# VHH binders against F-box protein At1g11810, part 32

Target 1, 377 residues: F-box protein At1g11810, of Arabidopsis thaliana (Mouse-ear cress) (q9sa94)
Amino acid sequence: MTTTMSTLPVVLVDEILARVPITSLRSLRSTCKKWEASSKTNLVGGKATARKSSHVGFILIGDKICSMKLDLNGGDDFVDTSVNQVSAFDGFAISQLFHCDGLLFCISNNHYSNYTLMVCNMYLGETRLIQNRSLFESYQNFCSYAFGYDSSKNRNHKILRNNSVSGGYEIYSLKSDSWKDLNVDLEKSIHLWRLGSVSLKGNAYFRVIKVIEEGVWEYNLLCFDFTRESFGKLLSLPFESLGDEGEGIMVISCVRDDHLAVLYQRDTLGIWISTEIEPNKVSWREFLQVDLATLDGFPDVFIAGRFIVDEEKQVVVVFGQETELDLNHGNAFIFGRDGYFTSFTVGDAPPEDFTSYVPSLVSLQIDKTGKRKARDD
Short names: E, the ipSAE of ESMFold2; O, the ipSAE of OpenDDE; V2, 0.75 times the mean of E and O plus 0.25 times the DockQ between their complexes.

## First folded at step 9 (VHH; framework vhh_8emy_2)

Design x1 (from n10 with V102I S108T; at its last look DockQ between E and O 0.46; V2 from the best seeds 0.69)
Fold by ESMFold2, look of step 9:
Structure x1 (fold): chain B 377 residues (1-377), chain A 123 residues (1-123)
Amino acid sequence: as target 1 above (377 residues)
Amino acid sequence: QVQLQESGGGLVQPGSSLRLSCAASGFTFSSYAMHWVRQAPGKGPEWVSSISGSGGSTNYATSVKGRFSISRDNPSKTLYLQMNSLRPEDSAVYYCARTYEIHGEVYTPFDYRGQGTQVTVSS
């Protein structure tokens, strides 16, 4: 059966979080406050040197959550970066990270055998462990997740879980602190990427493939609507993937909490931004197109991961995997117009994920009646 | 057209070994990640092991790691599970399943096509 260590780490996790030094919690809150202020305020000397553009959030490097601040400026040393491991998550091997409404949803999965689900408000220093359904054999299941909220007055935050082995769906409500089984109408021809969804305006967006014939598929986009608790229709992409014989790489990301962006990589790297996005409707505009073959000194092997769009600087920052003999480990690349590109080091291991962050006053504590405390906006 | 057929189960004593096979046909075998899943009476399905399309990456549930070994032979379109040091708790019907694997990434859900093969470890 399951290792006794999996049971022990869950209990130990509660004790570790309860004993996090107050200095660490205050440092995290101070960092979040500083990031918000920095995002709104330019440096005194930014005029005539070009205005700085700041991106703040969390990045997953290996199995560790790190805070990140990324400043893009116009002078020499175009990029300044600050990446710091978040000590509150020490002792966890984080495999997935989601951001929604200023909350982080984290999954600790040690080799698919054991996992811990937690929701964190980093600004308030609150952490809530999500109860596993120990009456079911969920500890051994492959699961994929999404995080969002419904349109209720006080936003009920929810977690969608799909058991990949059985194909079943269930949904957790933070308000009721409970799971329920969910009936999902989804065509058998639609397959979801197990590890990835992106939250935007309370709903989750999935990269999927639609199987046309055996061994013939194309990328598509699919929304899970947390208000209706159902998937929407397949959403149109601004590119064709059928003609690429399965060689293309699709990645999705958020822009300013308002839009999705999609990246499609083949011998070119294309980035599009949504002009309208809803569970059943999407419109796109092109943002950037880069012919990777024209970039002298670009790595021979590169697989794009999560990315950040900077509309002011007209660049994209792409985290990805590469193998080069003489390069720094854990590089990110910046692409711009007219063949511009550069790189910087993020950490000691290739980055696996990134999400921007906006501080939140949503409380995760429950009063004595078992109801979630109302948001303090 | 797409077929997966499990075989190699049986009734054995604790501590014994068995080798399960899964014969695949009707699809490009090497383009799919393959998985073993087991289901004991009255319990839900339990993931056992997975192997990448190339065979270069393998993973195991904690309950079987060190005792079970997954492998595949792409020319013969066959998936294997070598089970050593069998325990009564390993008794179950064993199924193989496939998933699309694109750039090393798995797309779900698991696709089962066989009736499974019974493994019974009597004690």
Scores: ipSAE 0.700, ipTM 0.872, lowest interface PAE 1.0, mean pLDDT 77
Fold by OpenDDE, look of step 9:
Structure x1 (fold): chain B 377 residues (1-377), chain A 123 residues (1-123)
Amino acid sequence: as target 1 above (377 residues)
Amino acid sequence: QVQLQESGGGLVQPGSSLRLSCAASGFTFSSYAMHWVRQAPGKGPEWVSSISGSGGSTNYATSVKGRFSISRDNPSKTLYLQMNSLRPEDSAVYYCARTYEIHGEVYTPFDYRGQGTQVTVSS
C-alpha cells in the first residue's frame, strides 16, 4: 500500500503539526482532509500539550511581524529559537500587534499614506481590513487599543480604541463590521499605556498609571470588559510603585491563556502571576524575585519590554532594550531561581512585542449581506 | 500649577513660515512628551506633532510631514513648532499639550493643554 499523506497515522500527523511553524499550518491544512481534521481536533482538544515545552507566537521586530518558536528544552542548548518573517504582511509596515483568541490585530505604520487596521486569522489565511472612520487620521498615533471578545455563543471579537485628542472611546465589532461610540467612564487621573494591552479570556488588561498628584503616579492594572463594554475597577498590583524618583518598569504578559503575569523592574526584578483574575478582582502569587545587581553580565541599562513565563522550567524570558549595546541585536535574558541567568539573541533587532499563539477557526469573511460567513465544518 | 501658553500665531500668506512657541511651567518639563494639536473651525481637533521628553524622538501627521518641525528646549521649558510652506488648510487654533512619558513610553490621554494660538493662512 503506497503511503500517501492521507494514509499517514494520526499520531504522525499530530507530531508533524506540533513541529511545523505556525505559518505553515495553513499549508498543512490544505494537504488533505485528514490533516485538516487532525489540525482542528488538535486545536479544540487542547492537545497544545505537545507544545507545552515550547512557546510559539508572533513577535514584532521593527515593522515586521515574525513567527517565533522558543524551545527552552533544547537537548544540548537550553534555548532553541526559530524566527521567521510572516509573508502575509509583506508590503505593510506594522506599528502595533495584538493577539486575541488566535486572531491577530495589526496596525500599519506611518510609512504608508493610509493607515490600515487589519485582523488576521493566520490559520485560515484570512485577513479583514477594517474601515476607519473619517477622523481616524486625526488621532491614530495616540490611540490605545484593546482586542477582545464578548461572552456570546459565537464570540464576537471587538476592538476598543480611545481618541486621545477628543477623549472619547469607540469600539469595533467584527460581527457587525462597524464602529460605534462608546461612553465609558474613566477617571481623569488614569492614563493608559499607548502601545498596548494584553488580552485574556476575552477581556483586555491595560497597564496604566494613576496620577496621585502632579509628578507623582503609581502603576495599576485596568481591565476592559468586552461583554459589558466597560472598564473595571483598578486592580491592585503586588508591589508598590511610585513615579517620583527611580520609578520602576512594569510589564504585563499572559501566562498561556489562563493567567496574567506582571513584571516589575527596579533594583530587583519581580514576577507575579495571577491566581484569580476578573475585571474587578485579582489575586497574585510571587513567581520569581531576582536581584539584578548580583547577576554577572547583566547590562547596566536595561528596559524590559516583554516577557514570557515558563512555569514548567521555572524561568522567565525577558525581552528588552539595552541602551549601551548595539541596538542591532535583539537580546533576551532568562532568569531563574537560585541565581540562574543566561542570555540569547533573537533576530536582528529587539522584539517589541510577543504574543503567544493558538490557532483559531473564527472566520473573518463577511457575506454581501454584511453577515459573517460561518465556515461550515 | 501646570501651565502651557502658546504664542507665535498670526495671519500669514500661503508659502510663508511661522514659528510657534509653548511656554511650560509648573511641572518637570523634560519628563513629559509634548504635542501640538490643532483645531480648525467646524472641525474636530487634529494631532499635528509629538516629541519625546528627551527630544530624541519626533512624529508628525502626514498632512504636515516635511513642512513642520517640532523641537523643544528643556532648560527653558519651551516647545516649538516650525511651520514652513504654510497652506490655507493649516489654518487653525494650535494647542500645545502634554502626556506622561515613562521610560520612553507614552501614556494617554492629554491631561493639559494651552489656550491656543490662532494661525491663519490666507492670500
Scores: ipSAE 0.838, ipTM 0.937, lowest interface PAE 0.5, mean pLDDT 87
ESMFold2 (binder alone), look of step 9: mean pLDDT 81; pTM 0.823

Design x2 (from n10 with S57R; at its last look DockQ between E and O 0.66; V2 from the best seeds 0.72)
Fold by ESMFold2, look of step 9:
Structure x2 (fold): chain B 377 residues (1-377), chain A 123 residues (1-123)
Amino acid sequence: as target 1 above (377 residues)
Amino acid sequence: QVQLQESGGGLVQPGSSLRLSCAASGFTFSSYAMHWVRQAPGKGPEWVSSISGSGGRTNYATSVKGRFSISRDNPSKTLYLQMNSLRPEDSAVYYCARTYEVHGEVYSPFDYRGQGTQVTVSS
């Protein structure tokens, strides 16, 4: 080869990368390290205000998985969105979506009231159905899930399942294609949100409540360590929630797959980003504080749902939770510093569950011995 | 002290109806989602139905949908299960359970406090 893309001008490099499909962007970056730095900078003519940020991921809208590209441009036309239903899932009603290591874990309620668990690699076009256990088939409406991987050389991806009815736990290994019962040591005063966990660097993080006394509780954060296959200790939050029971809203998200972010909504909307996070250790920094009561033109009732942090633009994108479509306000908001906010609409129904996506070369195929094939990346 | 007491079970013929009750005390009843769970001999516990704290949201297991109806009366702190068109496979001990409900979502696990009530549907 006599010419490489790394010798092109920065303006042309950014334009070429903007046209490359997201599915191939990671492989292009591995070919040229200079291009990786340029892909995060959308400078044209040296203007700092012309910087752009792109977020690619999957969202649930009306029980359908949609791909979403969200471009934050800065200045005019600040947000540009595209949302497309993923046709591979047209025959399924998806109730929950988890992302880990470029894989999607989906829970579906299909045509015969059977619940289907599947793991998908959208980049490779691979789907793997997770073997059900007859013991838990009738409980799938009230199971909590988490998706992650251990620290083995080729990362064994695992699914944690909690049966809310019995309180029991079990764990599935993709490598062995099997479930096993799991004995956990978790205080009775700790209650896990049934439908939510967020995967970060192989481990899962749960929003929990800690019951102090009957009817009095506070939010906490709890990690499940997929290497040790155990819960860690309760992790400190950067806000106080005691006395806010039923009024305060806590939401968890990831930032660039490196950090956890937490949102807490009362009279204010606060967002913090972790500076360290491990199964037994967390530290936080403040990212944004918004006094919702002082926002001119902001709707009277708003309940925060899933959110995306953009550190480069210093904004958060927050989807509304269980709200009716409001033609004047949209179903998604962008908040920034000094009272900045704007709104837009995503899809025909309120968005549920969002995952940031990075393509993966992890193969989901099982060889003849029943083992998962080795990861290729 | 938190208490849940199930009642209203009995021995009935197929096609009959029964109404189960769960009397609650010692907690703010309307702040909790409530659930019915049943357990037959030789089987694990089976979720039957749930109702939100306000009573505005209900859901049912597919095996009972269209035949069973869950309801609650918050002033009297009582949960009900109306069971119509009973079948032999509905025979079980029925338990009520509570969970914290925050912004319409349930927290795990189910909290059981009662002895259950036996429902037996004879051939």
Scores: ipSAE 0.694, ipTM 0.871, lowest interface PAE 1.0, mean pLDDT 77
Fold by OpenDDE, look of step 9:
Structure x2 (fold): chain B 377 residues (1-377), chain A 123 residues (1-123)
Amino acid sequence: as target 1 above (377 residues)
Amino acid sequence: QVQLQESGGGLVQPGSSLRLSCAASGFTFSSYAMHWVRQAPGKGPEWVSSISGSGGRTNYATSVKGRFSISRDNPSKTLYLQMNSLRPEDSAVYYCARTYEVHGEVYSPFDYRGQGTQVTVSS
């Protein structure tokens, strides 16, 4: 019996799928029906667990979206990293990248063209261009974005955007392919970091500062509930952060799809992971504390930008910017318990964003009737 | 008390230049990103330009790019907008506004803005 791609054992297909770059999944899907089915099954069955030892996702390097595979299981070489530019975004200068439920939301600042909002399903190879409402150009550079979905049976993915100039909010729905104004009340003392939103379980969490008095602020988290289309209460952080001349740096990240992690960098590097997280409530556990001054080879000036928690290896990978060193290389640091510390280079520039990627079967196609074409399984 | 006061507006002819100033007081000027926004009659407010606290990063709306230049003098706590090659469509009230900046990252929204200065470009 001639071994064809369609006659390969399922186990082997699964192994291939687990090893194939994210950007090649589409091609694999098109190989045969069996591979497509296996791919779907693996996606639904959470066998993304087989990739437990590797972190796969998309990153923004400069104005380019890249796929990244980070393997921390290497014996002598603790880190195997592959970074590849995603061709699907050729011709676009990407300024912001968001990830939610296997979908990418990106903002393109084409110097030569109008700003473009796009949602991409990399697995299906689908891209939806979102039409901007009037006046978008007038405030787009100051907008804070969030990407999430509601709790409906067929998850409706939505985009929240604020108008920093007017103070208003608007929300886009993929299902309706339309924008609407959103009347939400946010305290005047709360300021959103426009690049700080992380999607978790359909909700988005913003890195925010709460102004206590003029020039004095503290970090907080703020959740936007896409089901209720409202903000939650400010979520307290497991550390004290008083913003003054010596303020620390807070970064937020997802730990897989289940938890939120916060990094706080000052003299020490602290990492906490949420044990329970809801729009109005959060609890934390400490994951790692590192005294940065004790680490040989750690730069004098470092600003954490993004980080990945590996709970299996009990390490944190931190991407950031070194101000005094070669800005032409993206450096990453791995911190572990008991003083474990190492570094590696990621590409030609520091990554600005990393999001773990799980493929999605959500179609972005709109039928002529305005209805999503459900791909018939 | 935080104060922002714009000046330098006026009536000018198309193609002319104008320099706006914004005097800041009541806060640590260098710790904030500063912005120019404008509002024309019957239109919503429009972002024009931004500058980081250090002055190292500047951004411009597409409509003014290449014509306008934002700058700041932190010691004097003054924000500037050099407007060249003015057009009738540049006619608006121009406001100076601030946002928090933490470690080079800008936070929104604008929490303070000035009273504005009128710029009218007409032949």
Scores: ipSAE 0.794, ipTM 0.915, lowest interface PAE 0.5, mean pLDDT 86
ESMFold2 (binder alone), look of step 9: mean pLDDT 85; pTM 0.856

Design x3 (from n10 with S31R; at its last look DockQ between E and O 0.73; V2 from the best seeds 0.74)
Fold by ESMFold2, look of step 9:
Structure x3 (fold): chain B 377 residues (1-377), chain A 123 residues (1-123)
Amino acid sequence: as target 1 above (377 residues)
Amino acid sequence: QVQLQESGGGLVQPGSSLRLSCAASGFTFSRYAMHWVRQAPGKGPEWVSSISGSGGSTNYATSVKGRFSISRDNPSKTLYLQMNSLRPEDSAVYYCARTYEVHGEVYSPFDYRGQGTQVTVSS
């Protein structure tokens, strides 16, 4: 048996993961549970303990991956942030970042304009370079990606790639270390957003538009099922977008790996959380509605980007896509009920993406049989 | 109803210049990002260049950077590709395509409506 390693250096564990020594699989499993519990737990006891919520993950600022810890406190200082650039990615200009099953899928446009596709297990310090097909050069600047896994016992992680130029699809299997063409039966009236998707429970969810007639379209949601390797049916949204095609903004995020959340911004900012989400079925509940025009001191220009839902605090954290950075406002906002909002700054530019992170023991090594490496004693 | 018509191709010597045009009709031209794509015999389509609906943002394939220039004239609903320093490997049928553009983001796939215009650079 032999192992295949990427030519890239093994990434070092960031400070968000480095505080727990790695000694055994039992220790690693306990650490994973503590990270999940830490994001949801509060100290209950005595009169001085305030409930807090922590969000831990990776954030893309400019072309750099940073670790982030965001504490939403129950006390006087409602938000506390810690953002640190991950030095293991120095020398890579990251243009897209995906998270699935504790793995990061990164797309780098290095200094010489060559695309590098890599999957990283930041907890294990493993990196796998994804092979490109010989025809990749003909469309590399107009690819859309999704990252997920199938329902097999040992989860085969997969990457979907859409070539916008031809409209063709291909799928990569980490297990086989190979791409194959994928025949997709998708209605021509459905157009996928070129710049990505959100992974939930192994499947990918796309913001799409459905064209009703020339110049008239509406937002929809579409799932790619990595087990069937096919798209599902259009999924209903809890808001009406027909008639808003030039003004409404739709953003998708995940909530604790269990639910999808959708944000719709027009005159108001609405956030809904899925109560049921499957490749062909969705149900929604309202989480928060904010009339931005009624907020005292809110900036005149705000465009919502990636967001984080905190159900316990009943707030949403929204990173701005194009916001004014001034003395009164940062590039990130927290919205709550009854007109509550505050702002803070993350980095020197608006964050382009954020993913929550849960450590994973999935090995990225591959043996000579084309199977993923089994962990030896 | 939606139409895209490419023109301006021809047979030229290496090092020559050509300017391609794409005439659009049947849609609100300025609301769409526009693209040039080329296809040589026996090859798959290859993206060449793109321009935003307003014309304010352009990008190019590595193989044509510095030699080709994309532009558009929204009042006349016309897309252009200025091709300089042509090489034999630029020989292909050139197509224009449109995509929906929402808040500066494009949606897949490219929409082709024309027959293309042939560019042949002698070798």
Scores: ipSAE 0.688, ipTM 0.871, lowest interface PAE 1.0, mean pLDDT 78
Fold by OpenDDE, look of step 9:
Structure x3 (fold): chain B 377 residues (1-377), chain A 123 residues (1-123)
Amino acid sequence: as target 1 above (377 residues)
Amino acid sequence: QVQLQESGGGLVQPGSSLRLSCAASGFTFSRYAMHWVRQAPGKGPEWVSSISGSGGSTNYATSVKGRFSISRDNPSKTLYLQMNSLRPEDSAVYYCARTYEVHGEVYSPFDYRGQGTQVTVSS
């Protein structure tokens, strides 16, 4: 019996799928029905667990979206990293990248053209261009974005956007392919970092500062609930932060799809992971504390930008910017317990964003009737 | 008390130049990103330009790019907008506004803005 792609054992197909770059999943899906089925099964069955030792996701390097595979299981070479530019975004200068439930939301600042909002399903190879409202150009550079979904049976993915100039909010629904105004109340003392939103379980969490008095602020988290289409209460952080001349740096990240992690960098580097997280409540556990001054080879000036927590290896990978060193290389640092510290280079520029990727079966196609074409399983 | 006061507006002809100033007081000027916003009659407010606290980064709306230049003098706590090649569509009240900046990252919304200065471009 001639071994064809369709006759390969399921186990082997699963292994291939687990090793194939994210950008190649589409091609694999098209190989045969069996591979497509296996791919779907692996996606639904959480066998993304088999990739436990590797972090796969999308990153923004400069104005380019890249796929990244980070393997921390390497014996002597602790880190195997592959970074590849995603061709699907050729011709676009990407300014912001968001990830939610296997979908990418990106903002393109084409110097030559209108700003473009797009949602992409990389697994299905689908892209939806989102039509901007007429006033978008007036405030596009100062918008904070969030990407999430509601708790409906068929998750409706939504985009929250604020108008920093007018103070208003609007929300886009993929299902309706339309924008609507959103009347939400946010305290005047709360300020949102435009690039700080992280999607978790359909909600979005913003890195915010709460102003206590003029020039004095503290970091907080703020959740936007896409089901209720409202903000939650300010969520307290597990560290004290005071915005003064020596203010620390806060970064937020997801730990898989279940938890939120916060990094706080000052003289020390602290990482906490949420044990429970809801729009109005959060609890934290400490994951790692590192005295940066004790680490040989750590740069004098470093600003953390993004980080990945590997709970299996008990390490944190931090991507950031070094002000005094060669800005032409992206450096990453790995911190572990008991003083474990190493570094590696990621591409030609520091990544600005990293999001773990799990493929989605959500179709972005809109039928002429305005109904999502449910791909018949 | 935080104060922002715009000046330098006026009536000018198309193609002419104008320089706006914004005097800031009551806060550590260099720790905030500063912005120019304009509002024409019957229109909503429009973002024009931004500059980081250090002055090292600037951004412009497409409509003014290449014609306008934002700058700041931190010691004097003054924000500037050099407007060249003015057009009738540039006519608006121009406001100076601030946002928090933390480690080079800008936070929103604008929490303070000035009273504005009128710019009218007409033949």
Scores: ipSAE 0.808, ipTM 0.923, lowest interface PAE 0.5, mean pLDDT 87
ESMFold2 (binder alone), look of step 9: mean pLDDT 81; pTM 0.815

